# Miniprotein binders against q9bqp7, part 61

Target 1, 240 residues: q9bqp7
Amino acid sequence: VPQNWFPIFNPERSDKPNASDPSVPLKIPLQRNVIPSVTRVLQQTMTKQQVFLLERWKQRMILELGEDGFKEYTSNVFLQGKRFHEALESILSPQETLKERDENLLKSGYIESVQHILKDVSGVRALESAVQHETLNYIGLLDCVAEYQGKLCVIDWKTSEKPKPFIQSTFDNPLQVVAYMGAMNHDTNYSFQVQCGLIVVAYKDGSPAHPHFMDAELCSQYWTKWLLRLEEYTEKKKNQ
Below, E stands for the ipSAE of ESMFold2; O stands for the ipSAE of OpenDDE; V2 stands for 0.75 times the mean of E and O plus 0.25 times the DockQ between their complexes.

## First folded at step 5 (miniprotein)

Design v16 (at its last look DockQ between E and O 0.43; V2 from the best seeds 0.00; counts 0 for: pae O 8.3 > 1.5)
Fold by ESMFold2, look of step 5:
Structure v16 (fold): chain B 240 residues (1-240), chain A 89 residues (1-89)
Amino acid sequence: as target 1 above (240 residues)
Amino acid sequence: SREELLERIKELIKKGDKLLALYLLFDYILKYPDNPEALIEVAELLLEMGRPEWARLVLEWAKDEAKKTGDPELIEKVERLEREIEERS
């Protein structure tokens, strides 16, 4: 139980955006400052078990591929992730003019993987947009705010080479979503709030992506876990 | 067995096979995550390998598990090893 509990939703804010005045999706620029990012907080508060699971995996990969092979593998994985996010922003942006290289950007297994999800996405309100929780003092860069099957969601896109059919196999991803949601709901740059989240896990081979929908109750459960991680992060920085 | 795996890790460290030794050390930690004596043994081996940063992190884990046992000798051993690491810094 967090010592400094704070609500995920803002009672001073409407949960219904004005659908009669559609505009270009919001893209709030990310500001450099001294406050921590969501991903930094999560990385610095990983459990000891998670840290050593990742290190064992790293050592196994190096044993199998060699150090050069492992560097090439990780570089390719990160590049594919970046290209995936760029492609999704292009697909979901109503005013973007395609460049000649955009065809190559759109041709990946990951994009094929999410096609059935994109059919259910509408009403895009934000893309690659900064959020700041002005009270809890953290910042993030959310991927997308849009309706999924009629529910306004913070949507987080993930790439994976292995199936993740259950939300539990996504580790800290639900914490990222609720942290972005809480920040957005208390950020003066946004005039509306969201109560739902969506994690979409796309696969390299083009297999259908797994959507992990998070209703308001599930978001509240993960919000409590996020507050504990943020509290742990703050305590560690006081001692450093 | 735990003892068999530990002896194998010690032999790899003596041979200088650091990559395989680290893999097996991390595997050992994950097999015995609630055993403070096992965690202390890993920390000692990491120190022998010249990895005090990893040893420090494993000792923090061992201390948390030792507190659950209520055994003051285990807690004192962890704290002594933590002091030893700081003296070498």
Scores: ipSAE 0.465, ipTM 0.830, lowest interface PAE 1.8, mean pLDDT 85
Fold by OpenDDE base, look of step 5:
Structure v16 (fold): chain B 240 residues (1-240), chain A 89 residues (1-89)
Amino acid sequence: as target 1 above (240 residues)
Amino acid sequence: SREELLERIKELIKKGDKLLALYLLFDYILKYPDNPEALIEVAELLLEMGRPEWARLVLEWAKDEAKKTGDPELIEKVERLEREIEERS
């Protein structure tokens, strides 16, 4: 049990969308502060087993591609991910901002992969927006807040070359999602609350993406795990 | 068995199939993550294969598991191997 328990959901916020849903998705800039990001917390609190598995993957890739080949591969993966997020932001943004749509960004296997998910996405409230949890002292940049199949979700878009049909195969991604949810639900910049999460794993070859829906119960379970990771991070920093 | 798998890995190393041996070693530790003796054996093999950084990672894991058992011999063995890695670095 976490020593510093804090709720994921804010009882002071109504689950009802305020009628003044901004016609434009929120895009709050990330402030460069001494405050740790969700990603940093997760990276610094990986288990030895997780670190080993990651290093195993790296070493295998280096053995297959060579050092220079692996660097190139990593750079390409990063670039592809960035382009994918930019394309999604463009797609999910209101049409009035579309003047800068690079049609070339839309021509990817990843975009093809998520088409069936995008059909079920509506009511976009935030895109590439910063969240801050003032009490728990962490920040993050969430990809999207929108309705998926009529349920308001924090949506996290991931790219993969390998099938990830199970949420367990997404490693710490569920923790990232609930961390963003908890921060948003207590961030004064947001007037609404989210109770669900969605991890979408897009595939390079255009194969149908896997949606991993997280209901309020599952989010609560992962929230407990997130709090434990945050405590571990805090303890490690005190000892440095 | 654990012993049979380890023997197979050693045979692959001797044959020069280093890539396959590494894959099997990684699978081996995943099968026996809570066994400090198994982890130490893997670290030793990784050192023999010229992978000191990997050996170090496995030894850190072995050290934690050895501390849980309270076996002073295992702890000493891990510490000895850690020193050997540092001296070769």
Scores: ipSAE 0.014, ipTM 0.252, lowest interface PAE 8.3, mean pLDDT 86
ESMFold2 (binder alone), look of step 5: mean pLDDT 80; pTM 0.748

Design v17 (at its last look DockQ between E and O 0.90; V2 from the best seeds 0.70)
Fold by OpenDDE base, look of step 5:
Structure v17 (fold): chain B 240 residues (1-240), chain A 89 residues (1-89)
Amino acid sequence: as target 1 above (240 residues)
Amino acid sequence: SREELLERIKELIKEGDKLLALYLLFDYILKYPDNPEALIEVAELLLEMGRPEYARLVLEWAKDEAKKTGDPELIEKVERLEREIEERS
């Protein structure tokens, strides 16, 4: 049980969407602060097993590609991910704000992969927007807040070369999503609350993406795990 | 066997195939995570390979597992190796 328990949901916020659906999705810039990001907290609190799984993978890739080949691979993966997020932001943004759609950004296997998910996405409220949890002292940049199949979700878009049909295969991604949810639900820059999460795993070959929907109950379960990770991070920093 | 795999890793280190040896060491750790003796041996090899950062992580793991067994000799061995790393740093 976390020592510093804090709710994921804000009882002071009504679940009723205030009727002013902002015509434009929120895009709050991430401020460079001494406050740790969700990603940093998760990276610094990986289990020893997770660390060595990652290192084994890296060494395998270096054996297969060489050091320079692995650097190039990593750079390409990063670039592909960035382009995918930029393409999604362009797709999910209102048409009036779309400067020159680089048509080349839309021609990817990842975009093809998520088409069936995008059909169920509506009511976009935030895109690439910063969240801050003032009490728990962490920040993050969320990909998207929108309705998925009529349920308001924090949506996190992931790229993968391997099938991830189960949420368990997404490692710490569920923790990231609930961390963003909890921060947003208590961030004064947001007037609404989210109760659901969605992880979408897009595939390079254009095969149908896997949606991993997280209901309020599952979000609450992962929230407890997130709080434990945050406490561990805080403790490690006090001892450094 | 565990011993055969470790011996093969030692041979690779001697042959200068450090990349393959490092991969196999990480694989070895993941195969025997609950064996403090095995983890200590891996930490020693990582130190010999000039990778103290990984040796520290493995030693922390070994210490946790050694505490579960209650073997004071293993705990002492881990602590000794931790001191050696600090002195070389």
Scores: ipSAE 0.645, ipTM 0.890, lowest interface PAE 0.7, mean pLDDT 91
Fold by ESMFold2, look of step 5:
Structure v17 (fold): chain B 240 residues (1-240), chain A 89 residues (1-89)
Amino acid sequence: as target 1 above (240 residues)
Amino acid sequence: SREELLERIKELIKEGDKLLALYLLFDYILKYPDNPEALIEVAELLLEMGRPEYARLVLEWAKDEAKKTGDPELIEKVERLEREIEERS
């Protein structure tokens, strides 16, 4: 369906990194530029129904908590997510053996939730690292590239306070992963590529996290959906 | 009914309960997402409430639905309201 289809995988790159790859995971800085981010593309291509579902939820929360209470709630959720990603970067970095860990970062139900997943993670190649798809003109910041159960994956960590009855935000998670994957596979800052994805949903109460593994075929299916969202974004920006 | 819900929302606006009115307006358009006339009514109320940012979004939705009807007068009404928002804002 996309008019400007582009492959997610790069045939000029190996799917196996060289043995001499750096022992410190890559952390490419995110640069200010005029090209859109993955999250901006996804946010600006939500349907009007999705937009107003979120706005209705916001108004309900404001009615229950007050405006100040809602601001405090959202600030706390943001901080918990930030601390979770900081803790994971610390845990997964080889430099952790050279630094003492921040104890407050590691005290979280979310960290407890992912322990069984972390046992299966090895060979960390990138952490909190920028990716750019110069041909398709988008940029992103991926969470992690590492082996999961022996397969090199783009790994995306998500937090959840409790099970959600709606899967709409979960639908965009696979699109984020494949968008990062496609960008990394065509980014000159990386010498290797990745053909698998993993979404890990961590729970605030410490319940075992749920891994969602995405093999190459599934990634290709979601890549097509991502390209449609990117095309829709581009059409919307013709008039802005 | 749709008409009864809209009249209740108008009463809440008059009473000054704007937070509850706003919640119910969003709930209203989610119940009638395929009705361009209902969407236009909500956009007019949002503009009257001083919420042109929401009115613009609802008018985009209304225009998409009006195009499906093939009624050029509905499309023209949406475009008139869009120009009014730019003049008032």
Scores: ipSAE 0.627, ipTM 0.907, lowest interface PAE 0.9, mean pLDDT 85
ESMFold2 (binder alone), look of step 5: mean pLDDT 80; pTM 0.744

Design v18 (at its last look DockQ between E and O 0.93; V2 from the best seeds 0.00; counts 0 for: pae E 2.3 > 1.5)
Fold by OpenDDE base, look of step 5:
Structure v18 (fold): chain B 240 residues (1-240), chain A 89 residues (1-89)
Amino acid sequence: as target 1 above (240 residues)
Amino acid sequence: SREELLERIKELIKKGDRLLALYLLFDYILKYPDNPEALIEVAELLLEMGRPEYARLVLEWAKDKAKKTGDPELIEKVERLEREIEERS
C-alpha cells in the first residue's frame, strides 16, 4: 500500500462535459522544470529484471546490426514515432489547421494501422498537452484526450514492430496512462476529468492496431502501482 | 546447465567475443535471478570486462537475494565486491 495515497479521480470535478468545452483541443506547453516527468519516474524505477531485459535486447540488436546500425535503427524508430504523433495530431486537430497538413505524413503503415481506431475517436479535448500533478509533484505530456466509443479517455499512441495483443505486453504504458489521468484530473488547467485510459499499439506494416481499453477499475489498480513507483523514485532521490 | 553456460561465457571473454559474452551474461542473469551465487559470479565477470555499472546492478540484486537466504558468506562476498568497485571508480 502506498504511504502517500492520493486519489486518481477528483470528486470535485464533474464527469459531464461542460457545454462550454472549447471547440479547439487544449495544447498546454510543457514547462521545463525541476519536476520529474512521468517517463523519468518510470525509467528510474524499473526493476532489475526490466533493466536486464532491455539490455539483453539492446545487445542482441547490436549483435545483429552492429553498433552503428543499432544507432541508425534507434534514430529511425524515434523519427517514425515522432512523425506518427505529428500525423495523428494533424488528423485529430480541427479542419482549420488542415492547410498545413503534410500529405506525406499521412502515408504510413502506422496511420493505416490506426484507421479503425480513429473511426471510434471523437470529441477531442486535448492534443500533445502538458499535465501537472501539483500535490504529487510530477509532470507529463499526454498524447490525446478524446472519446473512444463514447467514453472519455486519455489515449496514448504507441508504435511497435511486434504484436502486442495483451495489455501486459505494453510494460509500463498502463502506468504512464494512469499517471497522466491522475495529473489531468487534478491539474487546474483542465475543467474536466477522465475515468478511462486507452493504449493504442500501431504497427508499421499497417496491420490493425491493438486497442487496450482501461476502465475505471483497471485504472485504479494501475494507479496504486504508479503511486508505489513514484514513492520509490522519491526515496531514491533522497538517498542521492 | 548453469555451469556449462558460465564456462561458455568465460571462454568467449577469453577469445575477445565481448559483445556475445555480454549478451549471454544478461541472459544468464535473467535465467537465474534467484541464485545469489550465480549473480555474484556474473558481477565478477562484468567487473573483469570493465563494466562496473552492470556489476553494481547485479550485486545489488545478489545482496537482496543473499539477505533473504541469511548466508553471511554471500553477504560478505557482495560487500567485498562493492568495495572493489568503489575503489576502481
Scores: ipSAE 0.714, ipTM 0.917, lowest interface PAE 0.6, mean pLDDT 91
Fold by ESMFold2, look of step 5:
Structure v18 (fold): chain B 240 residues (1-240), chain A 89 residues (1-89)
Amino acid sequence: as target 1 above (240 residues)
Amino acid sequence: SREELLERIKELIKKGDRLLALYLLFDYILKYPDNPEALIEVAELLLEMGRPEYARLVLEWAKDKAKKTGDPELIEKVERLEREIEERS
């Protein structure tokens, strides 16, 4: 139980937008400051077992590929993820000209993988947009806020290579989603809130992506776990 | 056996095969996570390899496990190694 509990939902806000919804998704710029990011908090609060598992995996990859081969591999993984997010932002943007400029990005296996999910996505309210929880003092950059099968969600897009899923043991994706959700729901740059989350895992070979829907109850359960990780991070900084 | 794996790791360190030794040390930690003597041995080897950052993390784990055994001599050994690491920094 966290020492400083804070609600994930804001009772002063509705998750039902008005009838005059804006046609342009929000894109709040990320500010460089001292406030820790969600991803930094999660990285710095991994269990020792998870750290040792990841280091073992890293050393095995270096033995297999060499140091230069491992650097190339990790660079390619990062690039593929970046291109996937750029393609999704382009696809979900209302500007048709930008979609045409990015047609080469549409030939990705990851984009093929998510096509069946995208058919259920509508009402895009935010894309690649910064969130800040000023009270709890953390910041993030969420991927997307949109309706999925009629439910307004924070949506997080993840890539996975099916042949080499060697770091699948870290299950922090739900914590990332609820941290963004809690920040957005209390951020004055947003006039609405969300009660649901969605994690979409896309596959390099184009296999159908796996959606992980998170209703309000599940989000509340993970929110408590996020608050504990944030508390652990804060305590580590005091002892350093 | 645990002893055979540890001797192999020591031989790799002596040969200067640091990447394979480091891989096997992390694998060893994951195989014997509740054995404070094993964790202390790993921390000593990590320090010999010039990896005090990993040695500190392993010693913290070893101290927790040593407290559960109730063996004050193991706790003292961990604390001595922690001081040695701080002085070499």
Scores: ipSAE 0.339, ipTM 0.782, lowest interface PAE 2.3, mean pLDDT 83
ESMFold2 (binder alone), look of step 5: mean pLDDT 80; pTM 0.753

Design v2 (at its last fold request DockQ between E and O 0.96; V2 from the best seeds 0.77)
Fold by OpenDDE base, fold request of step 21:
Structure v2 (fold): chain B 240 residues (1-240), chain A 89 residues (1-89)
Amino acid sequence: as target 1 above (240 residues)
Amino acid sequence: SREELLERIKELIKKGDKLLALYLLFDYILKYPDNPEALIEVAELLLEMGRPEYARLVLEWAKDEAKKTGDPELIEKVERLEREIEERS
């Protein structure tokens, strides 16, 4: 049980979007402060087993590709991910629909992969927007807040070369999603709350993306795990 | 066997194949996560390879596992190695 329990949902906020659907999605810039990001907390609280699994993989890739080849591979993976997020922002943003869409950004296997998911996405409230939890002292940059199949969700877009048909195969991604939800639900810049999460795993070959929907109950379960990771991070920082 | 794998790693280190040795050490850790003696041996090799950052992580793991077994000799050995790392830093 977390020592510092805090609710994921804000009882003072309504689940119903206020009728003033802002015509423009929120895009709050991330301020680089002394406050840890969700990503930093998760990375610094990985188990030793997870660390060495990653290191073994890294060393294997270096053996296969060489050091320079591995750097190039890592850079390409990062670039592909970035371009995918930029393309999604362009697709989901009402304002960018008027700008010359870089047609080259839309011609990717990842974009093809998510087309069936995008059909069920509507009511975009935020894109690439910063969230801050003032009480728990963490920040994050969420990808998207939108309705998926009529339910308001924090949506996290992921790229993968390997199939991830189960939410368990997404590692700490569920923790990231609920961390963003909890922060947003208590961030004064947001007038609404979210009770659901969605992880979308897009594939390079254009095969159908896997949606991993997280209902309010599952979000609450992962929220407890997130709080434990945050406490572990805080304790490690006090001892440094 | 565990011992044969460790000897193979030691031979690779002596030959200067540091990349393969490091990969096999990480694989070794993952094969024997609940064996504090094995973890200590890996930490010693990582120190010899000039990789104290990984040795520290492995020693922390070894300490946690040694505490579970209740073996005071293993705990003392870990603590000695931790002090050696601090003195060389």
Scores: ipSAE 0.719, ipTM 0.917, lowest interface PAE 0.5, mean pLDDT 91
Fold by ESMFold2, fold request of step 21:
Structure v2 (fold): chain B 240 residues (1-240), chain A 89 residues (1-89)
Amino acid sequence: as target 1 above (240 residues)
Amino acid sequence: SREELLERIKELIKKGDKLLALYLLFDYILKYPDNPEALIEVAELLLEMGRPEYARLVLEWAKDEAKKTGDPELIEKVERLEREIEERS
C-alpha cells in the first residue's frame, strides 16, 4: 500500500527503561527547518469529508453565537488548551516550587478531569519534547513519554467539550501519536523506544477523562495510515 | 428533493443570507458526497457567493467522484471550472 514502507519500531533499541534512570524528563528543543511537522502533514491531507464536517460545524456555531461570539469561543478554547498543557508539564515535572508558583494553572475542570489518569502515570521520560524522523523527514513535538499502568507510552493530552468514549471519535489523534512514536524510535536524541500510545481526552466540566490505550499492534495499524498520509503530502508538494 | 434544497439555497443567496446559505451548502454536499453533479452545482454557487477558496475544494472532491463514474464530460466540466477560477484569480 505505501510505496516507501518503513518500520515503526527499531529492532536495535530496547524497550527497557533507561539504565541511567533520568532525574529530569527530556525536553529536546524544537528547531524549525524545511521538513514538515506531523500536524502540518495531517492538516494538508485531510479528506474533503473531514474539511466540510468542520466547516459545517463552524457555520452552525456562527449562526448560533454570531461572528464575535464564535471568535471569543474559539479564543477561549485555544487558551484553555494551552493552559492545560502548561499545567500538565508543571504537574509532571519534578519541580515542587513550580507547582506552588503556578497554582492558577492547576485550577481547571480539565485538570480535575485527568486526576484519575495521573495516578496511573509514572516514570516520566520526556515532556514537551521534539522528535525528528531522519529517514522519513518529518518533525513533531510530543506532549509526554511516561509509563501508564506499567507500560511506556507516548501520551497525547487533548481537551474536549464533547465526550469521546471511543478512539474512532478522536479522528487523526492516533496518527499523531504513532508519527511521534516512529520519529522518537529513530531519533538519536533518544536512547530507548516506545511501543505503546495513550490518548487522554479531558473534559472542561471535570468529568473523568477517557483514556485510549494503543498497544503495539494497534500502533502498527495506524502507522500504515500515517505513512499513506505522509506519502500523500510529499506527492502534493512535488506537484507544486 | 435535491432540487428543492438547491432552490431554497439560491433564494437565501439572493436575499443576502450568506451565512445560512453556506451552512446549507456544506450540509448538502455531506448528504450527497458521491454525486459529482451535485458537487459541481455547489461549487458554482460558491463562486457566485464570492467564495472561490471553498469552490476549489469542492471541485477537487467532484473530480475524484467524477473519475469513479468514468464520465469524461464530468471530468472536463470540473477542469474547465478550475481553469476559470485560476484565470480570474
Scores: ipSAE 0.682, ipTM 0.912, lowest interface PAE 0.7, mean pLDDT 86
ESMFold2, look of step 5: ipSAE 0.623; ipTM 0.896
ESMFold2 (binder alone), look of step 5: mean pLDDT 79; pTM 0.737
OpenDDE base, look of step 5: ipSAE 0.643; ipTM 0.890
ESMFold2, fold request of step 21: ipSAE 0.212, 0.677; ipTM 0.728, 0.910
ESMFold2 (binder alone), fold request of step 21: mean pLDDT 80, 80, 80; pTM 0.755, 0.754, 0.752
OpenDDE base, fold request of step 21: ipSAE 0.719, 0.719; ipTM 0.917, 0.918

Design v3 (at its last look DockQ between E and O 0.02; V2 from the best seeds 0.00; counts 0 for: pae E 10.2 > 1.5, placed apart)
Fold by ESMFold2, look of step 5:
Structure v3 (fold): chain B 240 residues (1-240), chain A 89 residues (1-89)
Amino acid sequence: as target 1 above (240 residues)
Amino acid sequence: SREELLERIKELIKKGDKLLALYLLFDYILKYPDNPEALIEVAELLLEMGRPEYARLLLEWAKDEAKKTGDPELIEKVERLEREIEERS
């Protein structure tokens, strides 16, 4: 149990959008400041075992590709991820007929991979939108808030190359989702809240994406783990 | 060797060094991604470590590889472990 527990859900707030909500998804701009991002907190509080796993994977990739080959590989993965997120934001905009679209963004294996998931996504409320938890003192940039199979979720899109989905960001993805959820639920820029999460792993070859749904109970369990990581981060910064 | 690495992982689990064992299990999967016997062995150890969520994912991978071999003993092992996970849930 963290020493400074705080609830993930806000009892003063509805978990459903109002009927009069705008049809344009929220996109709150991210502001640079002193408070840490979710990803920085998670990066700075990785366990020795998580660091060991990542270093082992990195060294294997360097053996296969060479040092410069590995740098190009990671640059290409980052670029593909960026293009994937840009394409998803374009597709999920309810006003896509009013926006210009890049045809090359829509032609990727990752987009093909998520098509069956997108059929179940509706009611998009936020895209690429900043969240802040001023009480707990952290920020984030969430990918999407939308209904998945009728449940309003914070949705996080991940890319992976088959057949090895287990190693890439496996340990901390649920913590990222619940941190965004907790921040959004207590952020005055949002008039509603979310109690569920979804992690979608898309594959480069177009194979069907794997959804990882997180109900409210599971989100609460991971929220406790997130609070411990945030507490650890705060203690580290007091000593620096 | 594969057997030597697996035995070391089993020793770590018995000693209670489960975080290091978990890392070596994932490294073991990366070395033998197309070997259904190896994937099944990892799934069994993940269940022993109390990680049924990882075991479920690994068993789907193992099932696909086992079906390629056509070996009914391997397919039966996967299905038995899947039932064990459902029972423990």
Scores: ipSAE 0.000, ipTM 0.136, lowest interface PAE 10.2, mean pLDDT 77
Fold by OpenDDE base, look of step 5:
Structure v3 (fold): chain B 240 residues (1-240), chain A 89 residues (1-89)
Amino acid sequence: as target 1 above (240 residues)
Amino acid sequence: SREELLERIKELIKKGDKLLALYLLFDYILKYPDNPEALIEVAELLLEMGRPEYARLLLEWAKDEAKKTGDPELIEKVERLEREIEERS
């Protein structure tokens, strides 16, 4: 049980979408502060086993590609991920910003992969927007807040070369999503609350993406795990 | 066996196949995560390979596992190796 329990949901915020659907999605810039990001907390609180799993993967890739080949691969993966997020932001943004749509960004297997998910996405409220949890003292940059199949979600878009049909195969991604949810729900820059999460795993070959929907109950379960990771991070920093 | 696998990895190190050996060491520790002796042995090999950063992580892991078993000899061995790493850094 976390020592510093804090709720994921804000009882002071109504679940009712305020009728003023902002015509434009929120895009709050991330401020460079001494405050740790969600990603940093998760990376610094990985188990030794998780660290070595990643290193094993890295070493395997180096064996297959060589050191320079692996660097190139990593750079390409990063670039592809960035381009995918930029393309999604462009797609999910209101049409008036579309004049600069690089048609080349839309021609990817990843974009093809998520088409069936995008059909169920509506009511975009935030894109590439910063969240801050003032009490728990962490920040993050969320990909998207939108309705998925009529439910308001924090949506996190992931790229993968391997099938991830189960949420358990997404490692710490569920923790990232609930961390963003909890921060947003208590961030004064946001007037609404989210109760659901969605992890979308897009595939390079254009095969149908896997949506991993997280209901309020599952979010609450992962929130407890997130709090434990945050406490561990805080403790490690006090001892450094 | 665990011992046979470790011996094979040691042979690869001697042959100069350091990348393959490193991969196999990481695979090895993941097969025997609850064995502090195995973790210490791999940490020693990683030190010999010039990878103290991974050796430190394994020593911490070994120490945690040794505390669970209550083996003071293993704890002492870990602490000795930790000191050796600090002295060489």
Scores: ipSAE 0.375, ipTM 0.776, lowest interface PAE 1.1, mean pLDDT 90
ESMFold2 (binder alone), look of step 5: mean pLDDT 79; pTM 0.716

